# VHH binders against q9y6x5, part 165

Target 1, 379 residues: q9y6x5
Amino acid sequence: LPPKLLLVSFDGFRADYLKNYEFPHLQNFIKEGVLVEHVKNVFITKTFPNHYSIVTGLYEESHGIVANSMYDAVTKKHFSDSNDKDPFWWNEAVPIWVTNQLQENRSSAAAMWPGTDVPIHDTISSYFMNYNSSVSFEERLNNITMWLNNSNPPVTFATLYWEEPDASGHKYGPEDKENMSRVLKKIDDLIGDLVQRLKMLGLWENLNVIITSDHGMTQCSQDRLINLDSCIDHSYYTLIDLSPVAAILPKINRTEVYNKLKNCSPHMNVYLKEDIPNRFYYQHNDRIQPIILVADEGWTIVLNESSQKLGDHGYDNSLPSMHPFLAAHGPAFHKGYKHSTINIVDIYPMMCHILGLKPHPNNGTFGHTKCLLVDQWCI
Short names: E, the ipSAE of ESMFold2; O, the ipSAE of OpenDDE; V2, 0.75 times the mean of E and O plus 0.25 times the DockQ between their complexes.

## First folded at step 7 (VHH)

Design y2 (framework vhh_surovatamig_d1; at its last look DockQ between E and O 0.76; V2 from the best seeds 0.00; counts 0 for: pae E 6.4 > 2)
Fold by ESMFold2, look of step 8:
Structure y2 (fold): chain B 379 residues (1-379), chain A 125 residues (1-125)
Amino acid sequence: as target 1 above (379 residues)
Amino acid sequence: EVQLVESGGGLVQPGGSLRLSCAASGFTFSDYAMSWVRQAPGKGLEWVATIKQSGSETDYVDSVKGRFTISRDNAKKSLYLQMNSLRAEDTAVYYCAAKYRFDTGFYEPTSFDYRGQGTLVTVSS
């Protein structure tokens, strides 16, 4: 039987939640598998870019999903999280479910992972759910397990996406222990339900399961706002994305817009595209705008003086608050092993190895994940 | 073309009630979480309430909890806000707003995909 893999994301699951909150079900999962304590994700630390980085092994500049809100100056097309179905945006890379289902006697299934309801390179996931946030975790899981158990050709790669703890992290902030404890307990119960469902259906022993996330969450507040309207008139630029990494398309000379912004706040770095730090790997795509503004951790860029969110992400990917975790269980993985860190782009070549797929060119390093796998010599 | 058309605003005494409606067209209404946001005279936008796509989950800003009830009718493509025990502080232009994804958490009033033209609610003697 070919190896099977289920990739699960709980959006916005900050790595240190594992140390600061109780997760009896997830800890049982980890005890019988592996844990990577924190995963260094890609800049910008937003949902669509990082989910696509997981499944392509590429930096955002290379896969083309550079933010949750984008503008392409050549085609004049706009992308948003409610206008995401045009394959144009996704076609700069080949995600793992496409590669997988093009193999003989294989198919792929998806429950709402970003991009899985789009025909990327004229190929859409073999089985999929159109995105709808009202669909319960249980219904997503029921569809995934039905497809894993009953499909011909067999589903060998499946994804499952859940919006929490990201949604609640934005609402309450990661420092709200009371509310986040309730939210995270619910998520741990869902992990317990997932494991129990897989056991009851006879899938647990032969299915590799990765539980991970795209980014973390940092605390925001009303006393950490950067008001752009105080620094520059809105007529000088088009705003493509706002916070915490603003994407600025100048309407006048770019240097003039830069000069108006450069001293706007000591809590914000202003970069011409050519001056974006090399460590971000965030320069070489037309969708990256001529000027970006990068707020310091916990600061919010606004157009007025109010914001009601208490948590956010998208900041510098060197910040531990932006890092998720990875846990995995299954026949490919050691049992009871803990690893300190990997890069999020390393997940793709590891998954390709598990599935017996030839990876496309990517930015990941298979050697970083060898110690997680039973069939590899760990150096 | 997407349209969100609010109605039901007007002048009301303190302690009174109003029911706001929003008629939606030009998009698949049942795919969107729906919200009310408001703007008091001289103030910024403030998120008031949100209802998920199926109508099963709602959330409110603390200042209106227990007084306002958000509801939706997906068959009629309509959003409602029942406002009871109105106070002078509730005076504002009320906007109907739609958001496809729940990725903001604390529904930022400037991050909605669609927003209507608003309906004025004035609470005064």
Scores: ipSAE 0.105, ipTM 0.626, lowest interface PAE 6.4, mean pLDDT 91
Fold by OpenDDE, look of step 8:
Structure y2 (fold): chain B 379 residues (1-379), chain A 125 residues (1-125)
Amino acid sequence: as target 1 above (379 residues)
Amino acid sequence: EVQLVESGGGLVQPGGSLRLSCAASGFTFSDYAMSWVRQAPGKGLEWVATIKQSGSETDYVDSVKGRFTISRDNAKKSLYLQMNSLRAEDTAVYYCAAKYRFDTGFYEPTSFDYRGQGTLVTVSS
């Protein structure tokens, strides 16, 4: 029988939460499996881009999901978290569940992972849930495990997505020990529920499970705001995305808009598209707007209105506060092994290897994950 | 066309009560978490309360806890805010707002997908 893999994402799970809070269930999971302490995610460090990078092995400029909010100047289409169903936005890449499903005697399942309720390259997951934030983790877990256990053709790849601790991180900020302790305890309990369910169904020993996240969370403050209205009139540009990385579409001469913004704040870098640092791999796509603003860590770009958000993400992907973790358990993984760092795009070729899939061209490096796998040499 | 139309605002004395309503159209109301936000004179937009899609979960800004109650009727595509024990500091234009996903939370005014034109609430003796 082909190997099976369940990919689980807890949105906004900052890597150092593992050091600063208690996770008895997750620690037990790690003890019997592997841990990557830090995963360097892609820039922008937002939900849609990073989740798609995990399942494609591509940087944003290559897979085309460059932000949670996008605009295409040719088609005049808009992308947002409430308008994400047009295959136009997703078709620049092939996600792993599509590749898996096109194989003989295999199917894919998904519980609200970004892009899984959209036909990509005319293929939609055999089993999926439409996104609904009100659906409990339990219900999502029940559906996923039912599909993993009873489907024909068998589900060999499944995804499970949960919105915490991201939502709470935005509300409380990552430095609120009292509230975040409560939130993270709930997350650990959910991991306990996941493990228990898999054991009850007899899946635990044979199922490969990856628990990861798309990004971390940094502390924000009302004292660290960058007001664009103080620098430029809103009539001179269209805002495609705002904070902490703003995408600017000029309505007047680009150079003039740039000059009005370049010195707006000492805590914000302003880039023309062609001058975006290469390390971001965020240049070679038409969906990236002509001017990009990048706020420093913990700073929030705002218009005239203030924000009550105490935590945020989307900042420079080299910042530790933006990094998630990866833990894994199953036949493909060692037991009791810890690894320092990988790139988020490295997850894709690893998953392809585990599933016996030929990977599409990608930016990941399989060599970075070899030490996690029992069938590979660790050099 | 998406529309959110607030009503129920007006002048009330301190300690009084008001009930705001929001009528939604042009989108699948039941798929969205709904919120009330407000803008006091000379201040920025402030989040007040949120109710999730099913109506089973609610959240409030601390200053209104115990005084305000958010509710919804998905069949009627309506959002409500019962405001009791009103204070002078509650004076503001109140807006209903809709959000589909949690990626940015409910606490950033620009993060809402849709927002109404607002209804004025004035608390004064």
Scores: ipSAE 0.338, ipTM 0.730, lowest interface PAE 1.6, mean pLDDT 94
Fold by ESMFold2-Fast, scan of step 7:
Structure y2 (fold): chain B 379 residues (1-379), chain A 125 residues (1-125)
Amino acid sequence: as target 1 above (379 residues)
Amino acid sequence: EVQLVESGGGLVQPGGSLRLSCAASGFTFSDYAMSWVRQAPGKGLEWVATIKQSGSETDYVDSVKGRFTISRDNAKKSLYLQMNSLRAEDTAVYYCAAKYRFDTGFYEPTSFDYRGQGTLVTVSS
């Protein structure tokens, strides 16, 4: 009987929410499983980049999804969260569902995980749902559990994506205890529903389940805005991505654009591509623009307008506010074990091990996740 | 070519009602979350209301909750905003806007994929 894995993402679930709010269903899941308290994500700390890093084990410069909005100067192609289905953007890496389908003649299933509705290296997830935010968590879960029980070749890798608490984190900000309490209680109830559905269908005891997220959330304010129009006229550049990391494509000499930007605000760092800090692993890809601007935590880059966002992410990945958590339960995992920190790129080689797949070359370190696994010695 | 064409704006007295319409073309309307955003004289863009692809889930800025109702007709490729109990502060150009990903920048008026030319609503007596 081949091992099975369900990977669940609640978008924008900041790690310290677990300490500030009560999660009875999630805590019951953790009590009989494992918890990684902080997952250090990749830079930029955004949805598409980090979701692809989870399933490839690669830094963004290596897998090619370097932002939620991208431009490729060679092909003149534009990528956005509304124009994301061209395989060109996804083909710089091999996600785990592709490896799962090709190495072992197994099936994969997906409920809206980024990239799963795109043929990557001519391989699309065996079962998938096109992105639609109106589709309920219940319908996504129903399809995933149906595919896990009723597939030939068997579904051994399944993914489930949910947009909250990210959407509410943007609207209210993580410091709004009243609104965030309601949102997070609903998330915990969905986790309870997931566990009960798996138990009812006889899947719970033999299925490995990972619950994680792509990033956290930090508080923003109308008092913390950087007006880019006060720095430089928009006729001098094309804006590829805005906030909190701006991607600037110069229409004039790059050095002249850089000189107009470099001293404009004390609350952002301006980098020529070759000067981007090595610790970001965000330099070696043609989709990374000639100049990037990185706002300080809680600061928003705007174009002569206000922002209604009270929360945001995309900031420096060393910031604890940007970190998600990872919880897991199943035959592969210890019971009642807590681990402090792993890198988000470490999830991929761990999942390959659980599924018996040979990982593609990646930036993760299997040793970082060994203590979570029953078949491994903890150093 | 993508087009969003707003209509239904005009002059109305405080406490009155207006119904705005938006006709969409050039894209698969049912795949997009739809929003109304507005710009008051001398101010920036403000997000007002959103409706998800199926029409089953809506959200509003606090100042219009209970007064405005957003709705859509996917067969007609149309978006609506029923505005009741109008106030002087509702005076603005109202724009129809489309966003494929609900969760990424949905509340940021400058981050929409498509936006119309706008229709003027003036609340005055």
Scores: ipSAE 0.629, ipTM 0.852, lowest interface PAE 2.2, mean pLDDT 92
ESMFold2 (binder alone), look of step 8: mean pLDDT 84; pTM 0.858

Design y20 (framework vhh_surovatamig_d1)
Fold by ESMFold2-Fast, scan of step 7:
Structure y20 (fold): chain B 379 residues (1-379), chain A 125 residues (1-125)
Amino acid sequence: as target 1 above (379 residues)
Amino acid sequence: EVQLVESGGGLVQPGGSLRLSCAASGFTFSDYAMSWVRQAPGKGLEWVATIKQSGSETDYVDSVKGRFTISRDNAKKSLYLQMNSLRAEDTAVYYCAAKYRYDEGFYEPTSFDYRGQGTLVTVSS
């Protein structure tokens, strides 16, 4: 029978939460599977960009989802949450569910993963749920498991997305141990429900399951604000994205806007597009604006106001606070193996290998994930 | 094409009550999480309350918890904010706002897909 894979994301699950809180269900999952302690995500460390990097193996400049809010200078289109249904934004890459459906005559299933309710290269996930944050984890899981067992052609790739602990991380901040403990216990219980459901349905022993996340979370404060209005007048630029990475579209000469911004705050780096550090792989796309502002960890860029966020992400991808983890279980994976670090773009070629798919050209390195897999030589 | 039209604002004394309404048209209302955001004179936008698509989950800024209630009627394509025990600090233009996907934007009041023209609430004595 063809190999099957379920990819699960808990949005904003910071890697070191595993060290600071108890996860009995997740620890049982890891005991008989593998754990990657840190996943180095792509810059910027935000939800849409990193979720699309997981399923394409590409840096943001290559797959085109460069932020949660973006503007395309060539076509004059603006990306917002309502606009994410436009295939234009997603067509610069081929996600794994499209490859799965086109190469192997197999089906894909999706519960809320970003991009799965959009036709990409005229191909939409065979089974999907339109995005709706009110839909419970249980309903998402019920649909995914039904599709895994009752589909022709068979579902071989399935995705499941959950908004926590990101929403609570933003509201309370990751240092609020009382509130975060409650939220993280609830997530561990959902992982227990997932495993129990798969066992009950006879899927557990033959299904590969990956549990991961897109980014972490860092503590913010009203004492760490950068007021952009103190740097530059609104008449000089259009703001495409604000915090912690501001995307600036100049209305006047770019050099004049840069000169007004460059020395405004010691807690913010200001880059002309061509001067963005090469290590970010965040330069070669029309949706990356002419000037990018990058706040230091825990600093929030504001427009003459306070911020209501007590936690945030989007910061430099070298920061451990921005890193998620990856845990996996199934016939493709070793049992009881721990690995220190992989790049988030490495997940895609690993998943293609497990499913027997030929990967599209990508920025991942298969060698980085070999130690996780039973059919590969690591040591 | 898309319209969000707020009503119900006005002058009210401290301790009084008001009910704001928002009528939506030009989009599939039931697919969107709905929020109220406000702007006090001389200040930036502040997120006040959110209600998810089905109406089953609500969230509030701490300063209004227990005083304000957000609700929706998907059949009528309407959003409501019941404001009780009003304070001078609640004086603001109140905007109805719509958001399709969760990305973190509820706590960043400029990140909504659609926003109305606002209705003024003045709490004074």
Scores: ipSAE 0.535, ipTM 0.804, lowest interface PAE 2.9, mean pLDDT 92

Design y21 (framework vhh_surovatamig_d1; at its last look DockQ between E and O 0.82; V2 from the best seeds 0.00; counts 0 for: pae E 4.9 > 2)
Fold by ESMFold2, look of step 8:
Structure y21 (fold): chain B 379 residues (1-379), chain A 125 residues (1-125)
Amino acid sequence: as target 1 above (379 residues)
Amino acid sequence: EVQLVESGGGLVQPGGSLRLSCAASGFTFSDYAMSWVRQAPGKGLEWVATIKQSGSETDYVDSVKGRFTISRDNAKKSLYLQMNSLRAEDTAVYYCAAKYRYDTAFYEPTSFDYRGQGTLVTVSS
């Protein structure tokens, strides 16, 4: 009888889409469960770091996935979203599916959540799909529900990842109402399909379901470019990541590189690693480069004079445009409860509580999510 | 070693047609979304079209919609671009490009995982 949890991410689902677009299926889900209107995510507000923060409860400096593109100077290893399978990158933390499936009579399942096809601490999700963006939401859902119904030992924790609205948000920008309405309508239909599938299989009443996201999206423009080539010669540095948080590895004295960059644009902050604001919790990992450049909201750092991208994320995590939402339904959750904000790292200890798991040391605060849960006194 | 080899470029008159091909080797072709990007003389790279791994979903820049058709054959590890009703503004070097993750890059032409050497298309009277 152990409790079960399905964690679902729709990548790049900005919290205020809920106010600005119609979601009849998601609204029904929320009405019968809980809503957290804003989830304050971790800096940098990128896909791999924030998905790992959800499942570890750790800031990026602590779990080691500090960007979608990384370099480790000690091992000379490179990470990217097409070169992400080396456990080296993931092994600085223990994600919840590993802890879960080490329990007696428990297994974990995954449909493409970042890291679930990697053997982290020599442990890969018990059932998983290798990443492939052509695999439909329906096929991902069918595999997850099959594993939830038919596995021995039983699947008690499952993840499901979908690439939208992030991909379309990059293409159109969040302010393109016509195109984003079409995209978000499709996502709401997928949520309807999810709920209906769970009801048809008899899972709906006894499965806890969290629907959330990793970050939001902000509007970009050809009028808001920062041309790095205008400020510094390529020969002075190695570029590890570009926009909106550039990661700069100096090839010459880093003070010289810093001085060439510090006045490059009034719409970009330039930090030596030791000067990165403490509120980012983004300093204490060797994978964070000696200089970072942080563009202002909606500004794009480029090497050339143009970019076709109309939406982006990765900016300061205090920005509301970077925040996703969280909705949840199931026996662990109240019905019809709305909460204003939590930190994304708070999700991990809440999930551990629901599953009866002892959390690893983490940066989350269980008290921030107590009011969502039926078994807790909310004070 | 990864290779993307474009072919089928050449000189055509306005209103004409060309079919570009790209032969892929050195990676699992069916795992990658495939794109065409182009570079007009003296201009930056421009994304033109993308096709998802299975071939079931396509997308195009507005300036080529209705005129260009992207397709792929995973058994032959090949990507195609049928270009009809060509205009002078379509003159460019056309590059075949691959991207593993759908969600990050089709609209940033410099961020592809792999890109070929290109094939020149010239549309002129």
Scores: ipSAE 0.281, ipTM 0.705, lowest interface PAE 4.9, mean pLDDT 92
Fold by OpenDDE, look of step 8:
Structure y21 (fold): chain B 379 residues (1-379), chain A 125 residues (1-125)
Amino acid sequence: as target 1 above (379 residues)
Amino acid sequence: EVQLVESGGGLVQPGGSLRLSCAASGFTFSDYAMSWVRQAPGKGLEWVATIKQSGSETDYVDSVKGRFTISRDNAKKSLYLQMNSLRAEDTAVYYCAAKYRYDTAFYEPTSFDYRGQGTLVTVSS
């Protein structure tokens, strides 16, 4: 039988939560599997870009999902979390579920993972749920496990997405120990439910399961705001994305807009597109706007409005607060092994290896994950 | 065309009650979490309450907990806000707003997909 893999994402699960809170179910999962303590995600450290990087192995500039909000100047199209169904945005890459599904005697399933309800390269997941935030984790889990257990052709790759602890992180901030303890306990309980469900169905021993996240969360404050209206009139530009990385489309001369913004705040870096640091791998795509603003950690870019969020993400991907973790269990993985760090794009070639798929060209390095796998030499 | 039209605002004395309504059109109302946001004079937008698609989950800003109740009727494409025990600090233009995905937007007034023109609530003796 072909190997099976379930990829689970808990949105906004900051890596150091594992050190600062108790996770009896997740720790048990880790004890019987592997842990990567820190995953360096892609810039921008946002939901859509990073989830697509996980399943493509590509940096944002390469797979084309460069933000949660995008604009294409040629087609005049807009992308947002409520307008994400146009294959135009996704077709610059081939996600792993498409590759998997195109193989003989295999199918893919998805529970609300970004991009899974869109036909990409004219292929949509054999089984999927349309995104609906009101659908419980239980229902998502039930559908995924049903498909994994009863489908023909068999589901060999499945994704499961959950919005917490991201939403709560935004509301409470990651430093709110009382509220976040409650939230993270619920997450751990959901992991317990997942494991229990798999055991009950007889899937636990043979299914490879990866539990990961797309980004972390940093503490924000009303005292750390950058008001763009203090620096430039809104008539001089179109805002494509706002905080903590703002994408600016000038309506007047780009240089004039740049000059008005470059000294707006000591807590914000302003880049012309061609001057964006190479380490971000965030330059070579037409969907990246002419001017990018990057706020320092914990600072929020605003217009003439206040912000109520106490946590946010999207900052520099070198910041530890932006990093998620990766845990895994199953026949492909060692037991009781901990690894310090990998890149988020490294997950793709690892998953391809586990599934016996030929990977598309990608930015990941398979060598970074060899120590996690039982069939590889760890040097 | 997407439309959100608020109604029910007016002048009320402290301790009084108002019920706001929002009529939605031009989009699939049942697919969106709905929220109320408000803007007091001289202040920025403030999130007030959110109700998820099914209507079974609600959330409130602390200052209105126990006093305000958000509800929805998906068949009528309508959102409601029952406001009791009104205070002077509740004076604001109230907007209904819609968001498709459960994310930062529920707590960030400027990040909603759609927002109405607002209805004025004035609490004064």
Scores: ipSAE 0.311, ipTM 0.716, lowest interface PAE 1.7, mean pLDDT 94
Fold by ESMFold2-Fast, scan of step 7:
Structure y21 (fold): chain B 379 residues (1-379), chain A 125 residues (1-125)
Amino acid sequence: as target 1 above (379 residues)
Amino acid sequence: EVQLVESGGGLVQPGGSLRLSCAASGFTFSDYAMSWVRQAPGKGLEWVATIKQSGSETDYVDSVKGRFTISRDNAKKSLYLQMNSLRAEDTAVYYCAAKYRYDTAFYEPTSFDYRGQGTLVTVSS
């Protein structure tokens, strides 16, 4: 009896892959559920920031996970080890599993969603798996479904994270049709396995399932490199993050560093923090550095070296190549409904509504997702 | 302290073989994906091979596929690279590298959590 929700992320699943490749299992899921064709993610379009935005409904400047590599100017802390589990980095927001556990006698379960292995506001996911990329999708799914059926208090919110197609998107680039076809077929097969497992366990008809992603992928090239070492000597700054959004902490006067960078390449924009475009919602946080470099789509910032990446993300969130999709199925959702676009921050208040939770203050708009839901009216 | 110590480099003739080893200490080795990256004289870092935490999945740069084999022994906290059919182009300093999260197959500055001091491989007659 309380409503249950499973949130699944396939990292780096660009929305237009749905148009360019065949997904028979995903299409069957969508036929009996809903599809949002584009999800406008938050800037910067990277894994940790966007995964945390999905579960908090907040822009990065508000939730504090502003990049995959961070420096906090007030405390002088570095987030440079990807295994860093210091709650400090995550405590600027309240993710949905914390909200779920604190409002009623409910549990949460997590298979490797970013942040679920960290105590946030003194609350860790009731059940979780430590990150390990060797753990199969099947094992993650087995744990999640076991927890959904065998928990007290009951698990009402569960998350499942999978690293593909992001890793292959980086290696081959999204335009490598042969390799990406193979990778995406495997993901579609995993979606088939997910649906089969839920049906076998009697969960399918009563569980709400959301399949989404954090960002897309764009084609990169050895012909599209910005060598930062040709712009400025590394003795003048500390590099906090490199590509495609470089986070620059000056060791000298900020204006002097800015002047060395501002005209170095026609393929990147150089912003003083206060000049970062308002539409990015990427300004009001101590972890956003005094100077940000934003590469144009498909350009890679390097330090006097080549890049082996044929695909990348992190670019301007207005770019369709950076957008994921959202598909959903379950008792809360209409059947056979297509919606054009939502913002990634809208997912959190929708999920709170489905679970009957009072959302924490957030940047999402419930009205944007109303048409997906059977208990709501829309035009 | 975290240490990655490479060994097994040396001078070898074209067509020859070498086995590189990396001894890890100061962190939970079995929790990290491990990679070999190399730097040829006068060039930047190049990712060569990756092995996931359990050893179940491996990946290689195209130029070494079928010639190089990456492996690991979690009990010994050791990483290996078996290099066969070596070419002059394989001449480089080889580094072992550790990464907790696997979101890309390619090396970038700041992408690896830890990297060793390197071992030189010279392929020459």
Scores: ipSAE 0.684, ipTM 0.863, lowest interface PAE 1.9, mean pLDDT 92
ESMFold2 (binder alone), look of step 8: mean pLDDT 84; pTM 0.859

